VH-VL binders against FYVE, RhoGEF and PH domain-containing protein 5 (Fgd5). Designs and how they scored, part 26

Target 1, 194 residues: FYVE, RhoGEF and PH domain-containing protein 5 (Fgd5), of Mus musculus (Mouse) (q80uz0r647to840)
Amino acid sequence: RALVIAQELLSSEKAYVQMLQHLSLDFHGAVLRALENVEQEGREPLAQEELRQGLRELPAICDLHQGILESLEQRLGDCGEGQPQVADIFLAREQEFEHHAAHILQFDRYLGLLAESCLLSPRLATTVREFEQSSQGGGQSMKHRMLRVVQRLFQYQVLLTDYLNNLCPDSAEYDNTQSALTLISKVTDRANES
Short names: E, the ipSAE of ESMFold2; O, the ipSAE of OpenDDE; V2, 0.75 times the mean of E and O plus 0.25 times the DockQ between their complexes.

## First folded at step 14 (VH-VL; framework fv_rovalpituzumab)

Design ri5 (from rh4 with heavy chain S106R; at its last look DockQ between E and O 0.66; V2 from the best seeds 0.68)
Fold by ESMFold2, look of step 14:
Structure ri5 (fold): chain C 194 residues (1-194), chain A 126 residues (1-126), chain B 107 residues (1-107)
Amino acid sequence: as target 1 above (194 residues)
Amino acid sequence: QVQLVQSGAEVKKPGASVKVSCKASGYTFTDYGMNWVRQAPGQGLEWMGWINTDTGNPYYADDFKGRVTMTTDTSTSTAYMELRSLRSDDTAVYYCARDSPYYNPRGTYHWGMDVWGQGTLVTVSS
Amino acid sequence: EIVMTQSPATLSVSPGERATLSCKASQSVSSNVVWYQQKPGQAPRLLIYGASTRATGIPARFSGSGSGTEFTLTISSLQSEDFAVYYCQQYNNWPYTFGQGTKLEIK
C-alpha cells in the first residue's frame, strides 16, 4: 500500500509541476509584458514595480518541485519489489521550502496588490483575464490558483501521513517520513497564522 | 465618446467568406479584449470568440473553430472577424463588443460587454 | 461548456406591474452572470453585472439576484420602454454562453 501511495505522490507532483510552470513562466511573462507596454508615457508606477517583485517566489517554488519530481521519477521508475524510499527527497530540500513560507507570508499582500493594479490598469486586468481563461482549468481566479500553490503542502501532509501508516515502524523510511511531515507542518503552520 | 463602428452589411453566397471590421474610438484600444457575438434572425446571442487586441492572440468558440479568424490592427484601433465557408445558417447580425472589467466595491472582479458595435448583417443566400 | 437556460420564453405583463425572469446555469457560475436588454434592431444593452449590480445609468426598477446556478432579473413598475428581449450570460469561463432569451411583452 506504501508503494501505491508513493505512486500517487509522484503522479500528483507531475500535475502540480505543470501548474507551477504555467504560473511561473506564462503568467509571470504576460504580466511583465503588459507592464512594459504601459511604461511609455512616464515613470513606472511604484505599485507596478512592487507587483514585479511579488512574483519572484513562483519561479523558485517551481524549481523546487521540478527537483522533487525528477527525484520521485528516478526512485519510482524502477519496478521495485521493496519498500519505496522517498522521504529523504523532501528532507534534502528543507531550505528550499522557505520559498513556500515566503509565498504564504506574501500572498494576501500580492493578491491585494494585483487587485489594486488591475483596478488602475485595464491592460493588466485584461492580461490576467486572458491567463485565467486560456490556462489549464479555465475559469479559475488568480486567487484560487495562488491558493493551489499553498494547497499542495496540505496535500503532502495527507499523503505522507497515509504513507507513514503503511510503513514498517522499524524502518529508516518510517523515521524519515516523520521528519518530512515535521518539515512540511512547520511551513503550513505559517498558513494558519496568516 | 467611447464607440465601436462596424463595416456595412454584406450579401454572400454559400461557400464564400466575409470579413467584418470594428473600429474603436474614445478609449485605448489595446487595454481591452474584444468579443465577437452573432445573432441569427429571430434567435438569441451566440459568442464566437475573444481576441487580445494588444497581442492579437485569438480564442474561438468550438462551433467556429476552423472557420473563424479574428485579427487586430493596433495602428488603426480596428478589430476584424473573418468567417469562411459560409452556410445559409450563418445569416446573422455580427457584433463586436468590448470586454470590460467591473470592479465591485468589495474588491471582486466582474466582466461585461459594455460597448457594442452597431452590428453587421451578413446574409448568406443563393 | 456551461448551458444557460432562461424561462419563460415569453412573459406577458401589464405596464406598471412586476416582471420576474429566470436564468439557470448547468453548473455553478458563482455570481458571474450579466443581464442584457435588447430591443429590435439594436445592440444589446448591459443592465446588470455580478448577478446583482446595476450598470451605470440603469434605473433602480431593474434588480438582479442569485448565485451558484439560479439567477433572476426583476423589473418593478414596468415602463413601456422595458418591453424587450432579455438575455442572461455567464462569464465564469470561456466559452461565454447566453440564455436563449426571454421576450417581455405587453399583456
Scores: ipSAE 0.590, ipTM 0.860, lowest interface PAE 1.1, mean pLDDT 86
Fold by OpenDDE, look of step 14:
Structure ri5 (fold): chain C 194 residues (1-194), chain A 126 residues (1-126), chain B 107 residues (1-107)
Amino acid sequence: as target 1 above (194 residues)
Amino acid sequence: QVQLVQSGAEVKKPGASVKVSCKASGYTFTDYGMNWVRQAPGQGLEWMGWINTDTGNPYYADDFKGRVTMTTDTSTSTAYMELRSLRSDDTAVYYCARDSPYYNPRGTYHWGMDVWGQGTLVTVSS
Amino acid sequence: EIVMTQSPATLSVSPGERATLSCKASQSVSSNVVWYQQKPGQAPRLLIYGASTRATGIPARFSGSGSGTEFTLTISSLQSEDFAVYYCQQYNNWPYTFGQGTKLEIK
């Protein structure tokens, strides 16, 4: 059963990474281009910079999860019917999860700034609308999409807990999975405090 | 003055293609998306698609997918709509219309086609 | 796609009277509805956006209301220039869709 849960983790990670790629590559780039136009008009440069900094976390988060995905694919491909080893994939990337922490802490602020910036820039408003209406986004609002980034950590908590419950308590993977859950919880606790 | 000026009327045979132009002036062309809407004689309005004038990325209505191509020339602030494999029921006035955002105090945006071209009559007849 | 249905197809009203036009959506579109006016031989003109906000230059006699699936355009006191075809349109989702139109004619 642990293997089945790990496979679910992989499957959901694939879908999540696809969403992130759209956000980090397409949306992020488009917004930055639109912001350049706003800056040329001399309107609220500090606010624009703050928005830019907030959005900078998206590519970093995307890179994190691309790495996780690649590692999951490799680990699950190699284990066959044996005990998978997936917990260390998260532990090895502890520092990278700080980008998630930053995303969570800045979430309300940069969404507000995005809205304000759209007021100042029809181009940006058009860009945001395009992404909200795109088929790749399933018609979800940008707020919802950005929230999914936060929600993925909670999904990890659920999946890894279920994974843990199906491991031998005396196994190294059990201990590592507990450590991974602790890691994720530290990040998600910041979300709850915000 | 903000305006959209379209190309002149066209007469085409079935199976032919038509390309309608829409030149924008009085505003920054790439700041606003462009809609194409057609209207058959005595009928209502039909949305054909939307194009991001900054990126050139088009979105077509399903009924026109495969037959329509929307493009832009940013250097001339002109949008183009090409319709292929013309049929008699494609006879209509074709409009370009600017897609404009309006701020909602609730933090969202409303949209409306606030500037329209004068329309281009395309007649398809054997 | 979201289907917009207008009623009535034709509305006959005398100058100075009140006109009420209905628009129904097949599913909720929140307040993401616009109204257009079209006169013969002319392009449509934007009247109302966000279901209830008048566009720039639109007389106060025009008002919009509604949310979800039911929307109404009201002209409080009809002027001679108000006799035209009126269209509602949703912009909640692509594809944009229009109602079939209501022809407002002089009684």
Scores: ipSAE 0.774, ipTM 0.920, lowest interface PAE 0.5, mean pLDDT 92
ESMFold2 (binder alone), look of step 14: mean pLDDT 92; pTM 0.940

## First folded at step 15 (VH-VL; framework fv_rovalpituzumab)

Design rj1 (from rf5 with heavy chain T28R; at its last look DockQ between E and O 0.81; V2 from the best seeds 0.71)
Fold by OpenDDE, look of step 15:
Structure rj1 (fold): chain C 194 residues (1-194), chain A 125 residues (1-125), chain B 107 residues (1-107)
Amino acid sequence: as target 1 above (194 residues)
Amino acid sequence: QVQLVQSGAEVKKPGASVKVSCKASGYRFTDYGMNWVRQAPGQGLEWMGWINTDTGNPYYADDFKGRVTMTTDTSTSTAYMELRSLRSDDTAVYYCARDSPYYDSSGYHWGMDVWGQGTLVTVSS
Amino acid sequence: EIVMTQSPATLSVSPGERATLSCKASQSVSSNVVWYQQKPGQAPRLLIYGASTRATGIPARFSGSGSGTEFTLTISSLQSEDFAVYYCQQYNNWPYTFGQGTKLEIK
């Protein structure tokens, strides 16, 4: 059963990464381009810079999860019917999860800045509109898409907990999974503090 | 003055193509998306599609997919709509309309605030 | 697609009287509805956006209300220039969709 849960983790990670790629590559890029044009017009450079900084975490988060996905694919492809080893995938990337923490902490500010910037720039508003209406986004608002980034950490908690409950308590993977859960919890706790 | 000026009336035969132009003035053309809406004689309004005037990315209504092409020329601030394989039921006035964002306490809103004068396209054998 | 249904098809009202036009959506569109006025031989004119906000230059006698699936355009005291066809449109999702229109005519 642990293997089945690990496979679910992999499957959900694939879907998540696809969403992140769209968010990081298409949306982020489009917004940056729009902001560059606004800057050329001499309009409120400070707010735009703050928005740009807020968005900087998205590529990093995308890279993190791409790495996780690649590792999951490798580990689950190699284990056959044996005990999977997936907990260390998260532990090895502890520092990279700081980008998630930053995203969570700046979430409201980012959305506010985005809204303000769209008010000042019809081009940016149009860019955001296009992104929200795109087929890849399923018609979800930007806010909802950004929230999915945060929600994925909670999904990790659920999946890894279920995974833990199906491991031998005397196994190294059990200990590592507990450590991974602790890591994820530290990041999610910051979300709750915001 | 913000305005959209469209090309003149067209008469086409079935199976032909028509290309309507819409020239924008009085604002930055690439700041706003452009809608195309048509209206058959005595009928209501029908949305055909939307184009990002900055990137050139179009989005078409399903009824027109494969038969319509929307393009822009940023150098001339002009949007184009080409409709192919014309049939009699394509007879209509075709409008370009600027897609304008509005923001209030409830969030973002959109409306077509500037319209072209319309282009009558008549399809007859 | 979201279907917008307007009622009535034709509304006959006397000058100075109140006119109420209805628009219903096949599914919730929040407040993402606009109203247009169209006079014969002219392009549509934006009246209301966000279901209830008047566009620039629109007289105060025009008001919009509603959310979700039911929307209303009200003209408090009809002027001679208000007799036209009115369209509602949702911008919640692509494709944008219009109601079939309500013709406001003089009684």
Scores: ipSAE 0.765, ipTM 0.914, lowest interface PAE 0.5, mean pLDDT 92
Fold by ESMFold2, look of step 15:
Structure rj1 (fold): chain C 194 residues (1-194), chain A 125 residues (1-125), chain B 107 residues (1-107)
Amino acid sequence: as target 1 above (194 residues)
Amino acid sequence: QVQLVQSGAEVKKPGASVKVSCKASGYRFTDYGMNWVRQAPGQGLEWMGWINTDTGNPYYADDFKGRVTMTTDTSTSTAYMELRSLRSDDTAVYYCARDSPYYDSSGYHWGMDVWGQGTLVTVSS
Amino acid sequence: EIVMTQSPATLSVSPGERATLSCKASQSVSSNVVWYQQKPGQAPRLLIYGASTRATGIPARFSGSGSGTEFTLTISSLQSEDFAVYYCQQYNNWPYTFGQGTKLEIK
């Protein structure tokens, strides 16, 4: 049943937003503070600015998914007759999914820049270590945590495909869900390029 | 020259507390985390916790939560470890050790490369 | 927490011979293992990090290997100053945990 799958979209989106908030608010802020200390000592500013620029995609991705979560809560909070309507929540945000595409394309580059910056700054290395060790999940590397950002899109493909298979093909929701899957697939195809 | 110098030996009664100091020199104190590790006589090493020397954020091993407090004073480049409600099985040498990053072809690693000389704390009735 | 188990507890060997010390983790720690040497009355000394990379100033006769759950410290051509207690430690996760130690003593 389509409603059950839509409820699973909502519950998994809540968990995903919590993870994004930890990454984009807590970790991102700590790294930016550590980078300011390195800049005060006159070290390589070009690599640091490129890293800072790439990390800005995380807050934008968080904002996107907070919006999706709020819309899902609104749509699924009123149980009436008929099928749920959630696909256009994704379609309305097509331009915002470009932040995911940017993250996917530059992912390994920014992890490499972070690692190289840690070589130049023991303070940055210590900051990253504290985050890795103090966050939920214990000793997962920053690479693993960043991979979870990308994995959500693949989870959407699975969930929306299952949702589509439980909709009437004549319905507008069926057509909208197909369009949403096309949107998500466009973004994920860039991951397969690497 | 990089070194950690700890306060002298202590003799305490059960129920008392002890505060061990660890003064860093030869490096920027706030760039590295600090571990505290103890060793009972004739026994192995036991990790007690880690502190971010820049922010003062401490992280304690479960066995010591509630009894240990770790602090720093950045103006003197000194870390402190206080252990309360002492018992006879707290008799040990207590070490501070700098947590240092290393990088090789497999990525980032961590090791305690600089240790204090150790502080013997004896708890006797 | 990750348990580190060392074997043997005591290893008796003669100078010039080869010593092999074992360390096993209760779960995978990838290559996140360090080895320390400790002599009586002294603080531990960092020998090897990343399971296999010698720290600065450590003689080439010390080598480490392993990944996942099984790790080995090998000391080739033992010198008299090498008789000490050796500890492995994982840094994959807090809490940091040590093996119980292997005492390397002269035969």
Scores: ipSAE 0.599, ipTM 0.874, lowest interface PAE 1.0, mean pLDDT 87
ESMFold2 (binder alone), look of step 15: mean pLDDT 94; pTM 0.959

Design rj2 (from rf5 with heavy chain T53P P58T; at its last look DockQ between E and O 0.89; V2 from the best seeds 0.70)
Fold by ESMFold2, look of step 15:
Structure rj2 (fold): chain C 194 residues (1-194), chain A 125 residues (1-125), chain B 107 residues (1-107)
Amino acid sequence: as target 1 above (194 residues)
Amino acid sequence: QVQLVQSGAEVKKPGASVKVSCKASGYTFTDYGMNWVRQAPGQGLEWMGWINPDTGNTYYADDFKGRVTMTTDTSTSTAYMELRSLRSDDTAVYYCARDSPYYDSSGYHWGMDVWGQGTLVTVSS
Amino acid sequence: EIVMTQSPATLSVSPGERATLSCKASQSVSSNVVWYQQKPGQAPRLLIYGASTRATGIPARFSGSGSGTEFTLTISSLQSEDFAVYYCQQYNNWPYTFGQGTKLEIK
């Protein structure tokens, strides 16, 4: 049923937000502190500034999904029976999904820049190592963590397609879900234009 | 030149604690993690844990968690390892070793390239 | 925890000959293996990192190979100073773990 799929959307969004908070708040802060120390030593400030700029999308993506989670909790907490209404939560945030598009288009470039910066800065390399090996990081590479940021959009496509297939075709929620799928697909399609 | 110099040998009774120092020179102390590794007589190497001198954050191997404390003093470029509730099987040479990054075509690697001379800790009644 | 198993425990070889030391991981560690040499009364010396890359100043007769779970250290023409204990160590994950060592001794 549609409600079961909507509950799965909520529970998976909670897990995703927890992952984003760790990545965009804890790791991002640690990297910025490490970059400030390297910059004070006067080593290659242009490359470090470019890396700093490339990481800026993560906090914005975290903010987007915190809003989505809050709205999902309100909608599914308030109405425990009947047909759920969740598609407009995505439609209301169309412009904010541009942060995902920016991340997708620059993904490999910023991973390469991070690796290059770590080569030139043992302090940054040590910072990344600590994060990757901490219990929060569990030994997963930074590449895998940043890939999870974009993988959520493909999960939305799967979940919203299954959701759509369990809605009445004449309902407003059916039409809104089709529009939400189109929105998500436009974001993922921008990576294919490069 | 890059060097790690450890404190001298210690003799302890079971139940006591020991604190080994490791003074770094010739490199920026806060740029690299520090490992502690021990070796019982005639035995192999055993990793005890790691500390980031810049942040003070640590990771301890499970066998030592609860008994070990690793600290640093960045003003003197010195790392410390304290092992509490000593047992006779804690008799070993204790090493500090710098955790160094390497890069090649396959990516990043890590190795302990600089080792202290070792500190013998003997635990006997 | 990733277990590193070395074989043989002791290897007896004549000077000038080839020695091959084996190291097996309990799960894949990709190429994230380091080899150390330790002589009596000394701290370990880093020989090979990344499974196959020699550290600076290590003679060309030392070579490493392997990936995944199986790794080897080869010494192509043994010198008298090469008789020591050799350890493999994985750095794929904390905790770092060592093999139990292979003692290379003169036949």
Scores: ipSAE 0.557, ipTM 0.851, lowest interface PAE 1.4, mean pLDDT 86
Fold by OpenDDE, look of step 15:
Structure rj2 (fold): chain C 194 residues (1-194), chain A 125 residues (1-125), chain B 107 residues (1-107)
Amino acid sequence: as target 1 above (194 residues)
Amino acid sequence: QVQLVQSGAEVKKPGASVKVSCKASGYTFTDYGMNWVRQAPGQGLEWMGWINPDTGNTYYADDFKGRVTMTTDTSTSTAYMELRSLRSDDTAVYYCARDSPYYDSSGYHWGMDVWGQGTLVTVSS
Amino acid sequence: EIVMTQSPATLSVSPGERATLSCKASQSVSSNVVWYQQKPGQAPRLLIYGASTRATGIPARFSGSGSGTEFTLTISSLQSEDFAVYYCQQYNNWPYTFGQGTKLEIK
């Protein structure tokens, strides 16, 4: 049962990373390009600069989850029918999850800055529109896509809890999974406080 | 003043292709998406597709996929719409229309605020 | 695609009277609806965006309302220049789609 849950974790991570890549690479890149063009015209407002700085967390978050995905694939590929070891994948990346915390804390600010910047830059607005209407994004708004980044942490809580409930309490993986849950909870608690 | 000026009327045979131009002026051409909309005689408006002049990315309505190509020339601030394999039912006035964003407290809104004068394309044997 | 349906196809109204035009979406489009006016031999003109906001230069007698799937364009007191064809359009999703139009004619 634990293995089945770990496989679900992997499967969902694949889907999530795909979405995240579109968000962090395509959207982020497009926005930066749009902002650069505005800058070249000498019309870049301060709000646009702040937006550029704020969005820097997205690539870092993408890198984090790309690493998690790669590690999950490796661990579960080598596991066969044995006891999986996946909890340490999260623990080893504790510092990287601070990018999630930053994303959560600044979420409303990002949206506000984006809105303001789009108001001031039709080019940026057009870029955002194109991104939101893209088939790869499922027609979801930027807000919803950014929220999914936060939602993934809650999914981790659910999945890792189920995983924990199917582990031997005397196992090292059990202890590590508890630690991983604590780590994720610390980040999600900041989300609730925002 | 902001305006879109389209190329002149065209008469084509079935199976031929037509390329309509739309020259923009009075605004930064690459800042706004461009729509193409056609209207058959005595009929309603039909959206054909959209192009981002900045990136060159396009989105075509399903009915036109495979037959339509939208392009832009940023150096001349001109949008182009090519329709291939013309049929009699392609006879229509073709419009370019700027896709303009609006923002208010309720969020983002879009409207075609600037239109070309239209280009009549007649397809007849 | 989202289907926009306008009614009536033709509306006959006297000058000075109120005209009410309906537009229905096959699915919810929030407030992402635009209204256009088109006179014979001319390109369409933007009237309303966001279902209820008048575009620049549009007289106050024009108003839009509605959300979700039901939308209305109202002309409070018809002027001679208001007799034209009116189109609604959704921009909630690609492809953009237009209603079939309502012809407003003089009674």
Scores: ipSAE 0.730, ipTM 0.900, lowest interface PAE 0.6, mean pLDDT 92
ESMFold2 (binder alone), look of step 15: mean pLDDT 94; pTM 0.960

Design rj3 (from rf5 with light chain N93Y; at its last look DockQ between E and O 0.85; V2 from the best seeds 0.71)
Fold by ESMFold2, look of step 15:
Structure rj3 (fold): chain C 194 residues (1-194), chain A 125 residues (1-125), chain B 107 residues (1-107)
Amino acid sequence: as target 1 above (194 residues)
Amino acid sequence: QVQLVQSGAEVKKPGASVKVSCKASGYTFTDYGMNWVRQAPGQGLEWMGWINTDTGNPYYADDFKGRVTMTTDTSTSTAYMELRSLRSDDTAVYYCARDSPYYDSSGYHWGMDVWGQGTLVTVSS
Amino acid sequence: EIVMTQSPATLSVSPGERATLSCKASQSVSSNVVWYQQKPGQAPRLLIYGASTRATGIPARFSGSGSGTEFTLTISSLQSEDFAVYYCQQYNYWPYTFGQGTKLEIK
């Protein structure tokens, strides 16, 4: 039962990494090129510079989750016999996860900055349009894509809570899962602040 | 003054190719995507595709993917559409049209606000 | 692919009267509809975007409404220059698709 939930964590992480890879390779590169040209024309650079910096976190966020996925595949690709052990994967990356999770929660702010920049730049609006119309699941708005990026952190809380409820309370995995939930809760508590 | 000026009418035989040019002036060519739209005599409008004028990335309607090539030359602000393996039912007026963003209270919108004058391509044996 | 269906195919009305043109989408396109006017021998002219917002320079007698799958273009107090073919087009998804047109002619 715990194993079923761990398998759901693995399969959903795979889908999440695939989405991050497309964002970090295709969208991020196209937007940065468009912003470089707009900035050379001497427009309002502060909002666009903040957007540029926020988007530069995407490759590092993608690398973090690729590492999580690889570890999940290794732990769950073999039978695992009885009780899975996945909580340490998050705990081993505690500082890195807290840093990147905090930035993921700011994607709604970056989306707002993107919208403001598109009002001022037909070039950027055209770039966003191309991505929206040409990407996997074509025609999906950037709002929909960013919702999936952000909701992953809350999905971890749900999955790890269910996982915890199916572990022996005196096991090391139970204690480690509680610690992983504490880690995730620290960053999601920031989402309750504006 | 914003305008798109297309190359002149063409008469072709079945199996040939045609390449239509569309020169932009009065605006920054690379800021807007370019659509190609055709209209057969007495019929409605048919979208052929869209090209990113900055990067040259084209996107084609399914009915044309194997026969159309869209390109740009940013140094001359000119878009091109080439249609190969022509048939008589390819006889039409071919338009280029700028893909322009608009904003209102409901959000972002897109419309073709600047059109070329059209290029008649006649395919006859 | 989203099919846009216009009705009627031909609409005969007198100058000074009101014309109402219909456009249906095969699936929801939200408000992502534009209307074009096309006169003989000319390229289409953008009239309305966002289903209801007039483009710059379009007279107030043109109005659009609708969302989802059903849209209308209304022309009040018709002028002689308004007799043309009108197309709706969706821009919700590529490929862009047009209705087959409504010809507005003098009765």
Scores: ipSAE 0.597, ipTM 0.874, lowest interface PAE 1.1, mean pLDDT 86
Fold by OpenDDE, look of step 15:
Structure rj3 (fold): chain C 194 residues (1-194), chain A 125 residues (1-125), chain B 107 residues (1-107)
Amino acid sequence: as target 1 above (194 residues)
Amino acid sequence: QVQLVQSGAEVKKPGASVKVSCKASGYTFTDYGMNWVRQAPGQGLEWMGWINTDTGNPYYADDFKGRVTMTTDTSTSTAYMELRSLRSDDTAVYYCARDSPYYDSSGYHWGMDVWGQGTLVTVSS
Amino acid sequence: EIVMTQSPATLSVSPGERATLSCKASQSVSSNVVWYQQKPGQAPRLLIYGASTRATGIPARFSGSGSGTEFTLTISSLQSEDFAVYYCQQYNYWPYTFGQGTKLEIK
């Protein structure tokens, strides 16, 4: 059953990364382009810079999860019917999860800045609307899409806990999975503090 | 003064194509999306599509997909709508309308606040 | 697509009286509804956005209300220039969709 759970982890990661890529590449890129055009027109440079900084973590988060996905694909492709090894995928990327922490901490500020900037820039507002109405987003608001980034960490907690419960307690993977859960919990705890 | 000025009336045969222009003035053209809406004689309003004037990305209503092309020329602040394979039921006044954002405490809102004067396209054999 | 249904098709009201126009959505569109006024031979004019906010230059006698699937445009005291066709439109989802219109005529 541990293998089945690992496969679910992989499947859900694929879907998540697809969404995240749209967020990081399409939305982030579009917003930056819109902001650049506004800057050229000499409009409200300070708020725009703050917004740009607020969005800075999205590409890094996307890279993190792309790496996780690639590693999961590799590990599960190689293990056959044997015991999968997936916990170390998370542990090896402990430092990269700091981008998630930053995202969580800056979430409200980012949304506020985005709203303010859209108020000042019809072009940016149009960009955001286009993104929200895109088929890739399923009609979800920007806020909801940004929240999904945070929600994925909680999904990891659930999936890895279920994975743990199906491992041999005397196995190295069991210990590593506990460590991975601790890592994820540290990041999610910051979310709760915000 | 913010305004949209459209090209003149057109008379076309079935199967032909028509291209309507909409020139914007009085505001930054690329700051606002542009809608195209048509109205058959004595009928209601029908949304055809929307174009991002900054990126040039169009979004068409399903009923017009494959027959309509929306484009922009940023250098002239002009939006274009081409409708192909014209039929008699395409006879209508075609409007360009600026898609304007409004923001309040409840969030973002949108409305077509500036309209062209309309272009009558008549399709007859 | 979301279907917007206006009622009545025609509304006859005397000058100075109140007019109430209804717009129903086939599914929830939150408050993302706009109202337009159209006079013969003219392009539509924006009246209300966000279901309840008057556009710039719109007289106070015009008001909008509603959320979800039920929306109302009210003209508190009809003026001679208010007799026209009124359209509701949702912008919650693409494609944008209009109601079929309500013709407000003089009684």
Scores: ipSAE 0.725, ipTM 0.897, lowest interface PAE 0.6, mean pLDDT 92
ESMFold2 (binder alone), look of step 15: mean pLDDT 94; pTM 0.959

